# Ledger of designs, part 26: VHH binders against Stonin-2 (STON2)

Target 1, 311 residues: Stonin-2 (STON2), of Homo sapiens (Human) (q8wxe9r568to878)
Amino acid sequence: EEEITVDVRDEFSGIVSKGDNQILQHHVLTRIHILSFLSGLAECRLGLNDILVKGNEIVLRQDIMPTTTTKWIKLHECRFHGCVDEDVFHNSRVILFNPLDACRFELMRFRTVFAEKTLPFTLRTATSVNGAEVEVQSWLRMSTGFSANRDPLTQVPCENVMIRYPVPSEWVKNFRRESVLGEKSLKAKVNRGASFGSTSVSGSEPVMRVTLGTAKYEHAFNSIVWRINRLPDKNSASGHPHCFFCHLELGSDREVPSRFANHVNVEFSMPTTSASKASVRSISVEDKTDVRKWVNYSAHYSYQVALGSIW
Below, E stands for the ipSAE of ESMFold2; O stands for the ipSAE of OpenDDE; V2 stands for 0.75 times the mean of E and O plus 0.25 times the DockQ between their complexes.

## First folded at step 19 (VHH; framework vhh_enristomig)

Design r1 (from q6 with Y109S; at its last look DockQ between E and O 0.49; V2 from the best seeds 0.00; counts 0 for: pae E 2.6 > 2, grease 25.8 > 24.2)
Fold by ESMFold2, look of step 19:
Structure r1 (fold): chain B 311 residues (1-311), chain A 120 residues (1-120)
Amino acid sequence: as target 1 above (311 residues)
Amino acid sequence: EVQLLESGGGEVQPGGSLRLSCAASGFTFSDYYISWYRQAPGKQREWVSIISEGGDTNYAESVKGRFTISRDNAKNTLYLQMSSLRAEDTAVYYCARDSDYVEWDYFDSWGQGTLVTVKP
């Protein structure tokens, strides 16, 4: 059973404005990995939607891979595994290689711009520091979504969403006792006729509440981490934001670092999507006709939402 | 801040030649793909040619073999050598820094263009 699998993984990074969540900085690094089980010294060709090959492709029908995009992209800073013939690439933009047998390896990487105008959701955060009291509130709202390269009828979720709120080292012992907050219990407090920030409960321990997912302090990140398994949430009412609330009182130290928070970190994965719109248009394995060919897409997002000079 | 200034247009006979230039400023020219586009009267703007930062090129089928794109990174200048001109090549020619392929809304990097007229 001969087969070749092409994994296209995008890694988005960037900075997003606090108010309207406009993308201020962005770039996408795309890595292409190959896993193949081929007999002999197979010579392979990979066809991407590279604008520099548009109209010049010579590909057998058997080598064409399904795709829904008609877009063409610009590849920047291409780097290749040693098995790729770089002279062929630079002369003709053909990605010609002899894969490692039964060993997953990175065939190539390149950079692109982010192909969309917006991210899958927006995050607004309001903070206040009054004496020894700190309050943080966040509202997460879904944006109009992204299309998957493989099936335009399938809405692609954001998975393993982490929203991280950096916590200065001076506050760490205030989180020795962690609590779990459920979505339904917090909704009763939210609807008490005022916003989250209109009243506060003071005490020696933090109060953290979420309407979706969980929130706790995680030492590995030195942050409060709000985790959501999947967005959009199938079991939640449409049109309302998902919320995070935290109130804590600093101890007798009450000192505030000069710069203890100016951003919130967001990261998540999206299966079956491509942040770059990179698409595998063809896979050729010499002249063989009996090779199973698979293409997988995924994207990982990791970015900062700016808070400005506050706290 | 990004500025693109096309020049070199004019009136030519069928079969004639012209060389267009695009002077770029306000960005690091050598880091970007740069393209030529054109717009004929009453038609939508169409892509003509593209060149990568490393000098790799591609062309629309209608101009292959007749047009040659090139760049001089030391002078921040893009060129389009046009030969064997035809009446259907009559258009305003624009250079553009970023392809509209992936940055849908960003077309402010277009200049005012330079007119090429191929006489009947």
Scores: ipSAE 0.386, ipTM 0.756, lowest interface PAE 2.6, mean pLDDT 78
Fold by OpenDDE, look of step 19:
Structure r1 (fold): chain B 311 residues (1-311), chain A 120 residues (1-120)
Amino acid sequence: as target 1 above (311 residues)
Amino acid sequence: EVQLLESGGGEVQPGGSLRLSCAASGFTFSDYYISWYRQAPGKQREWVSIISEGGDTNYAESVKGRFTISRDNAKNTLYLQMSSLRAEDTAVYYCARDSDYVEWDYFDSWGQGTLVTVKP
C-alpha cells in the first residue's frame, strides 16, 4: 500500500514582556517533512494555503486535503530540498518534487508570522530580596485570547511545558544534596490547594513549592526547571492560576548577586495545531490513484519572558 | 514612518494602457509583500494584485492577463502596468504594505491613492 505523510511543524521563538506577556519579538519557522512509500519514480505536488496560489488552484477532488483554516498565508524566505523543482515553484507556486523513498526528509522550510495575538498561557514572575533571603514566585494562567483555549471540548493542550529559572552558579550548591546514590537535586513539594505568598522560612535548605507539576534544579539547564506535562490541567478550574514558589536563605546578604537573570525561559509543544496556520490544501501523486495521504500538524514554542526590576 | 505614495493615474480610453507607480519609504521595502487595491465609486475596496519579496505574483480574476505587477527593490518602487483597460477599471488605486503581525491577508499601510478614469 502506497502512502505519503506530510508533517507541518512550526517553531515559535520570541521574547515576551513581563506581566501580560505581550509579544515583543517573535519568529516562526515552518518546516515541512515528507515520508513516502511510493513505487517507482513518483512525481508529487504539494499545495499550501499560499496567498500567491489563491484563486489559481487546479486540484482534483481526490487530491484535496481537509483543512480547518480559511486563511491564506505569506511565505517568506523559502528554502527547498534538492528534490524540489524551484523553477516550477517560482513560476506557478506549485511545490513539485520527487520524494526520497522510505526516508523522512525536510522538503522545505519558510518563515511565517504568528497567527495569534497571545500565547496559550501567561506567566507572571516576581522576585523579592530581603537581606539574605530571596524569593521567586510565578503565576501561570491559561490565556482566554488564544484560539485553541476557546472551547474546552476541542481544546488543544500544551504538552511538556518547561519553565526554566536561571540560577546563579553560586546558588547551585543550595539546590543539590549529596546522597548515597550521588548528587540529587532538591525537589519541590506539590500542593494543589496552596496559594503562595511571601513567607518567612527559616532553614538551611531552600523551599520550593508548586501547585502543579514538578520542579527541581537541572544541571543541563543551570536552572530550576518547572515541568508540567499538560496544560490546561484537567483537574483544575479554567482560569485558575498555577504557581511556583522558591525561597532561598543565603548565609549572607553578600551572597546575593547584584544582577539576576533578566528572563525566564518557556518551552512547550502543541499537537495537531500550528502557530502559523500554514496548511496543506492538496497532495497530488502523478499516475497514482490509490495513495494514502496523511497530514500532521505540530508546533513547538520556545521564548523568553522578560523580568522586570527585581528590587 | 511608513509611507506609500501612488502616482501615474489619469484619464485613458478603453483599450488603452497606463502604468502606476508606488513609492515606498520608512521601511525595508524588499522584506514585504506589496499589493494593489482599487476602489470604484460607490463600491468597496477590492484586491487587485500582490507581489512577494522575490517577485512572485498573483492577480484578481478580473485583471488577469491585462495587469502586470512588478517591483524594483533598489528604487523602493512598486508598479502596476495596466493594459486593455475597461470602464469597470475606473477607480482609485492604492498600494498597500503587508502586515507583519497576526493576519495573513492584512495590510497595515496604505497610500492616498491615484485615480484612474477609463472613459466609456
Scores: ipSAE 0.732, ipTM 0.886, lowest interface PAE 0.7, mean pLDDT 90
ESMFold2 (binder alone), look of step 19: mean pLDDT 79; pTM 0.796

Design r2 (from q6 with S99L Y106A Y109I; at its last look DockQ between E and O 0.59; V2 from the best seeds 0.00; counts 0 for: pae E 2.7 > 2, grease 24.5 > 24.2)
Fold by ESMFold2, look of step 19:
Structure r2 (fold): chain B 311 residues (1-311), chain A 120 residues (1-120)
Amino acid sequence: as target 1 above (311 residues)
Amino acid sequence: EVQLLESGGGEVQPGGSLRLSCAASGFTFSDYYISWYRQAPGKQREWVSIISEGGDTNYAESVKGRFTISRDNAKNTLYLQMSSLRAEDTAVYYCARDLDYVEWDAFDIWGQGTLVTVKP
């Protein structure tokens, strides 16, 4: 009947190094959304693990939410929906608001630093260009340093993993060119049955191989896209890396890029986890004692893996 | 080069007062949370106080009501006014630009420290 749901969504972005994927740049934006079904004009308070309120919280026992972390975080660049009393926040760090009824809305957003030292997995990529032939190999390995990977029974998966290898614009033009007088074009096809680590070239056809998921060229991204539904896979605990291999034949030397790509794009989601360690410690609804209260956490990661030298 | 330089330490009688300063250079001081930490001989470093970009503050329970943190963004300087000093306040005091949101004792950006001694 009466209830309030708080959704905490982290958005990680950044740049990592080519070999061991050391985090070179990182940014986390946290957005908090509210969906409530409350009778009357209900004044609500949201308690976060804000370091500036540590030790000063006064919250009724009925309003305490299960703690997801013992850590306290620093909120930067806080911005609020108009229903939040910003003067109260700036004077006392209390998040006081009157929610919209039956309407999901963004209550607030803020920035933090990424709360882990490593990402959930590493991606090593090697490329070579030899005449009109381009080879790309990637090795994906789960990171033992990431907190969600330490215990298989409590592990939080990376979902809908997408690894994008940008195709140079010159190749896109050749993908869509037609020449009646000759075959001067780039063609790429998925070949899941081919053996990994080698290529059986037949008539200049590209060979793509993966040990997990699928790989194909996707026009929407102008990229070769390696898609993996969920990591870790059942066999990830064995330490065996997941691999991608691609051999491209460009049709002529005029189409050979001087460089395959400067980076590889990685994107995935993690349910029930936090990139910021932001935690809802309390939810108060004015004078009400029988409101159902829910908190959901999720994180989305979108970052670049460098192929050139950066630090 | 990012630098933090503490000053103002010394010896004081119980119940006395000291004011510590921390001069910052090499970064945009006004954009950061800045903290004071202390480390007593033979003990692990502990957090003392913190101040946000906008001037909001918080304190460890052991110093609340006795210590006051402040900042002067025009001078790139952090202050700690210490009053009602006790023997247990004897420590090397550090200012820090905290970069580790998960762990308070990160060592990425620290000053050299200034010694405060409260006589028994």
Scores: ipSAE 0.391, ipTM 0.760, lowest interface PAE 2.7, mean pLDDT 80
Fold by OpenDDE, look of step 19:
Structure r2 (fold): chain B 311 residues (1-311), chain A 120 residues (1-120)
Amino acid sequence: as target 1 above (311 residues)
Amino acid sequence: EVQLLESGGGEVQPGGSLRLSCAASGFTFSDYYISWYRQAPGKQREWVSIISEGGDTNYAESVKGRFTISRDNAKNTLYLQMSSLRAEDTAVYYCARDLDYVEWDAFDIWGQGTLVTVKP
């Protein structure tokens, strides 16, 4: 059976402010990948919710794809694979192409704008220094203003959430211990009911705690990485904050760096949704009937959250 | 200050032609989609045409084949060539900078407009 799969993937990058996580700068790259199993030379047409196509769509009923959005978008800086007839695109805005056989490839990419006003969750981070003691705390809350969070029954989760706290090179030794199996990173203790604040730490080892997920130093990122498999958490109230806590006691106040990281890095993916609201409205395959057509949407978010001054 | 200024309006006979201009200032003109709108007396404002950064275009059904939108990025100017004008084309014509994410008719800046009157 012949089939064609269209993958629409958005990549969000940006910088957000401290506290409310207002988007200060962002970029959305939309990438469209094709995988087709079609016999012979197949000419395909892809229809997007391109504002320049609105009102000019000529599609057969069988070629219409279901969409969740009624929005139309502006495509910026379009780039195409060599199998696309760019002249046709510029003349009619039709994406005409002969797909590679049985090979997943990027058909096209373009720049778009973020379709939401807020990100899926907010992250507040506070850093405090008292002599030789350093504390980092974060509070994560789901955003009520994000469209995918509005209905719990149809909520789209954030998956593989990664929050990275850059660690000064001088501190790395404090988060590593030698074991029989080699060097291991200290792991955060998980306590779902914990309320974090000032803690009295007995000993020279750092104390890390999380209410959800896991946290440890990861050499690959030179950061303490807070990992959460899925947000929102199914076992928590929607408005309940999730927390990360790290307490480090240095040997002396002289070991406290004069400069700390200015940002925390956040990364996660969202299935079945897009950041841009780019949508495939139609897929046509010339001279072929009974082609199975699939469209998948996904979004990947990677951004920096600005940190304020150390208190 | 971001500004759009329309010009070229006037009175013309049915079947006649007219060319409108829109001068842009205060922003990078070449980075934006730009549209023409019009508002006839007693009617709601309606979209007429749009042009992309690269010059690709779209038109309202009512003006297809008769109107041509174009742009000169070097001059920061938008144009609307109108031909085969009809009485129903009588309106104040506006140019507007389109928002990046479009609800159809989403623009953030527009000019003061130029009047086009089609009369015998």
Scores: ipSAE 0.608, ipTM 0.839, lowest interface PAE 0.9, mean pLDDT 90
ESMFold2 (binder alone), look of step 19: mean pLDDT 80; pTM 0.798

Design r3 (from p4 with D31E; at its last look DockQ between E and O 0.54; V2 from the best seeds 0.00; counts 0 for: pae E 2.8 > 2, unsure alone 62.7 < 65)
Fold by OpenDDE, look of step 19:
Structure r3 (fold): chain B 311 residues (1-311), chain A 121 residues (1-121)
Amino acid sequence: as target 1 above (311 residues)
Amino acid sequence: EVQLLESGGGEVQPGGSLRLSCAASGFTFSEYYISWYRQAPGKQREWVSIISEGGDTNYAESVKGRFTISRDNAKNTLYLQMSSLRAEDTAVYYCARDLDYVEWDSAFDIWGQGTLVTVKP
């Protein structure tokens, strides 16, 4: 059976402010990928919720795809695969193309504006230095203003959440230990019921704790990486903060760098959702009536949370 | 300050032509979609036309083939060339900077004071 799959993937990048995580700057790149199994030379038409298409749509009932949004969006900086007739696009805003057979390829990409006012969660990070003691603490909370968080029954999760705390090169040795199998990273202790605060801990090893997920130094990122499989956590109350805590006691004050990282890196994915609200409104395949049509949505977020120079 | 200022309105006979202008200031004009709206006496404001930053356009069905929207980014100016004007085209015409996500006829964040177009014998 013949089929065509359209993947709409958003990539969010940006910088957010410390504390309230206001979006200071951002970019959303929407990428549309096609995978089709069609016999012969099939001419396809893709309809998006492009504001410039509204009122000009000539679509058969069978070509109409279900959409979750009624919004029309503005496409910016459109780029197309060579199989797209760009002249047709500029003249009618119809995306006409002859797909590559049995090959997943990027049909087009464009820039959009982020559709939400807030990110799915907020991350507050505090850092303190007292002599040779360094303490980092973060609080993560789901944002109530994010649309996907409004209804627990229809909650769209954040998956594979990664929060990276850049570690000065001088500190790396403190987070790695030798083991029978080689060097291993110190891992955070997990305590779901813990409330973290400033704690003076004496010892030769750093103390790391999390209320959710895992945390350890990862060489690939030169960071302590806090990993959480899914947010919100199913076993936590809505609005309950999740915490990361790290306490490092250095040998001397001289080991404290004069400059610290000015940001924390956050990365995660969201399935079945769009950051842009870009939607496929129609898929048509010329001279074919029995084509299975699929549309998938996903979003990937990667941004920096600014840290104040309050080291 | 962000501002849009319409001009070029006036009285014309049916079948006549008129060119409206909208001068933009206070923002990077070339980066925005801009629309024309109109409001006839006793009626709701309606969307007329939109142009992208790249020059692609769309029109309300009622004005298709008669109106042409264009822009000069160097001059920060939007234009509406109106031809074959009808009595029903009588309205105050507004230019507007559209919202990022729009619903037809009701999604703009900044608009001008409008210019009156009267089509009468």
Scores: ipSAE 0.566, ipTM 0.828, lowest interface PAE 1.0, mean pLDDT 90
Fold by ESMFold2, look of step 19:
Structure r3 (fold): chain B 311 residues (1-311), chain A 121 residues (1-121)
Amino acid sequence: as target 1 above (311 residues)
Amino acid sequence: EVQLLESGGGEVQPGGSLRLSCAASGFTFSEYYISWYRQAPGKQREWVSIISEGGDTNYAESVKGRFTISRDNAKNTLYLQMSSLRAEDTAVYYCARDLDYVEWDSAFDIWGQGTLVTVKP
């Protein structure tokens, strides 16, 4: 049997404010990939919720895909695989192509704006550098009302959450070569009941602690990385913040910057959602009626939380 | 810094024509979708037409075939050529630059003060 799969992946990037995580800058890059098993060099058409075709769609009933949103979006900076007829797109906004057979490939990419006003969680971070002592605390709180493309009443989890705290190169020795506390200072202790705002485990030794997930220094990122497999956490009360704490004591003769870092990097994925609300409205494979058609959505978020002025 | 200034409105008989202009400043005009909207007395504003950075256009059903949107990126100017005007076209016309997600009732980033078009009975 013949089939075609359309994967729509959104990649959000941006900058959010330090306190309330208001979105200060944002961009969404959407990539559309095709995997098809079709006889011959079938001519296909892809219909998106492009505002420039609203009201002008001519689509056979058999080619209509289930509605995922009522919204229409602006496509910017469209770029296409060579199998797309770009003259047709320029003249009529029709995405006409002959797909590669049995090979997943990127059909097109474009930019749009983030379609929500809030992110699925907020991150507040407080830092302190006093002499040779460095402390970092973060509080992560889930946002209410974050919607999914397919069902606005369903909470979609954030998966593979990474929160990265950049570490100055001068401090790398403390994390891999010259830690007074050995390897244990590089790995967080889980303390489910801790209140990091009023910690009871502090002092002169380096300590990393989390209430959820793990935290350790990762050389690949030159950062302390707080990893959380899935949010919201099913074992935690609603509204309870998830916390990260780090205390590091540097040698007295080391150079210590006045700030820990100018930002914290946040990265995670949300399956079955769209950051742009891009939606496949139709898939045509010539006039065939027996082609099996699938559409998948996913979003990946990668942004900075500012720790200083405007950043 | 960002500014939009509409002009070209006036009174016209039914079936007549007008050309509206929108002068833009304070941003890179050529990189944005730009739209015309209108608001009749006592009514919500409504979308009229949109043009992409590359010149692709779309229109509300009520104005298709009668209105033509265009842009001149060298002059940072948006145009709306209106023909076959009807009494229902009487409104204040605005140009707008949208930065946010576009919806029929979406918030606008900026628009001008508008230019009045009156189609006499």
Scores: ipSAE 0.367, ipTM 0.741, lowest interface PAE 2.8, mean pLDDT 79
ESMFold2 (binder alone), look of step 19: mean pLDDT 78; pTM 0.789

Design r4 (from p4 with S30D; at its last look DockQ between E and O 0.67; V2 from the best seeds 0.00; counts 0 for: pae E 3.7 > 2)
Fold by OpenDDE, look of step 19:
Structure r4 (fold): chain B 311 residues (1-311), chain A 121 residues (1-121)
Amino acid sequence: as target 1 above (311 residues)
Amino acid sequence: EVQLLESGGGEVQPGGSLRLSCAASGFTFDDYYISWYRQAPGKQREWVSIISEGGDTNYAESVKGRFTISRDNAKNTLYLQMSSLRAEDTAVYYCARDLDYVEWDSAFDIWGQGTLVTVKP
């Protein structure tokens, strides 16, 4: 059976403010990938919710794809695979192409704007330095203003959440220990019921705690990495904050760097949704009526949260 | 300061032609989609036409084939060439910088003060 699959993937990048995580700057890159198994030379037409197509769509009923959004978007900086007839696009805004057979390839990409006012969750981070003592605390909360968070029954989760706290090179040794199997990173203790605040901890080793997920130094990122498999947490109330805590006692005040990282890095994915609200409205295959058509949506978020100048 | 300023409005006879201009300032003009809107007396504002940064266009059904939107990015100017004008085209015409996601008549962040077009015998 003949088949065509369209994958719409959004990549969100940006910088958000400290505290409420207002988006200060962002970019959304939408990439459309095609995988088709079609006999012969098939000519395909892809219709997007392009504002320039609105009112001009000529689509057969059988080619109409279900969409979850009624919004129309503006495509910016469109780039196409060589199999796309760009002249047709500029004249009619129809994406006409002859797909590569049995090969997943990027058909096109474009820039657009983020469709939401807020990110799926907020991350508040506080840092304190007292002599040779350094503390970092973060509070993570699901955003009520994010559309996917409005209905718990239809909640779209954030998956593979990664929060990275850059660690000065001088501190790395404090987060790694020698073991029989080699050097191992100190791991955070998990306590779901914990409420973190300023704590006086005595000892030679850093203290890390999380209420959800795991945290450890990862050399690949030169960071303490807080990892959470899924948000929101199924075992927590939607408004309940999740916390990261790190306490480091240095041997001397001299070991405190004069300059600290000015941001935390956040990364995660969301399935079945888009950041852009780009949607495939139609897929047509010339001279073929029995083609299975699939559309998949996904979004990947990668952004920096500003920490400010005070550590 | 971000600003749009329409000009070129006036009185014309039915079947006549008129060219409107919209001068943009205070922002990177060539990064934005720009639209024309119009509002007739006693009626709601309606979308007329839109042009992408690259020059691709779309039109309301009521003006298709009669109006042509264009832009000169070097001059930061938007144009609307109107032909075969009708009485029902009488309105104040506005240019607007379009925002994010567009539902017709609902998604703009900046627009001008408008220019009046009157089509009468």
Scores: ipSAE 0.575, ipTM 0.832, lowest interface PAE 1.0, mean pLDDT 90
Fold by ESMFold2, look of step 19:
Structure r4 (fold): chain B 311 residues (1-311), chain A 121 residues (1-121)
Amino acid sequence: as target 1 above (311 residues)
Amino acid sequence: EVQLLESGGGEVQPGGSLRLSCAASGFTFDDYYISWYRQAPGKQREWVSIISEGGDTNYAESVKGRFTISRDNAKNTLYLQMSSLRAEDTAVYYCARDLDYVEWDSAFDIWGQGTLVTVKP
């Protein structure tokens, strides 16, 4: 009947050093969305684990939400939907609002720092360019220092992992219509148009291998994309590295730039966890006790792993 | 490079008042929450007060109503106005930047050198 859903979505961005995967830059943008189905006057109050409210909360027991953390956070650069009374927020750190009925909308956004000292996994990449030969190899390892990885029985997975290796436009012809499967990779084929009645350049065919997931050139990203559905892999030993390998023989030294790429892009989601440790501590609806209240947490990570530059 | 410099400490009688200052340099003061902490002899460091970039404040229960934190962003200076001082307020007072959580500090905490406040018995 009457219901309010609060979605807390964290978006991590940053830059990670080559080799040791030290987090060089980071920040988290948190967006809170509301979807409500409430009758009558429906003034709502949302309480976060805001350090500025600690010890000052006045909340009925019936409005207290389950929480997974005892941590208190600092909110930066808060921005609010027009339905929020910003003066109340600055006086009490309570988010007072009148929600849009039956319409999902962004209630607020703010920035925090990343609440962990390490990322869920590390990525090491080695590249070489020798004449017309280009080689890239990556090793992916789960991080033991990340909180969700400490207990195998309660791990929160990384889902839809994408590792993107930018590819110069002149190399695109070498990756057409290729797919790489987990344990063994098929040798690349020349493009479709060159197959009949044409002599193909044999040195232009790439070899790609992965030990987990798939790897394929994706035009939408102008990149080779290594995709892994879920980490950690349930069929692999703890600490087992996952590998990507690519060897490309170009038809001419003139096609080889002085370096392969300055960075690798990493992207994934964690659907039941928080990068910020932001937590909804309370939801109140205009003196009502019969409202179903739902809180969902999720995090999306998108960052660069630096490879360094020669110049 | 980044520096915090406390001043204004001294000896005071019970019930007296002091105003502490913390001059900040080497970073964009306006962008940070800034805090006061204190450490009494033989005791663990404890949080006293915090102020947001926009001037919103919070206090430890032991000092509420007696201490007032403020900031002057034009002067890059943090203040702590202390009144109704008690013997248990005797401590070295520190200002601090960029603490992520009350429970744990970053590996790169920025602290001042401290200023001693002594409330005579």
Scores: ipSAE 0.277, ipTM 0.687, lowest interface PAE 3.7, mean pLDDT 79
ESMFold2 (binder alone), look of step 19: mean pLDDT 78; pTM 0.780

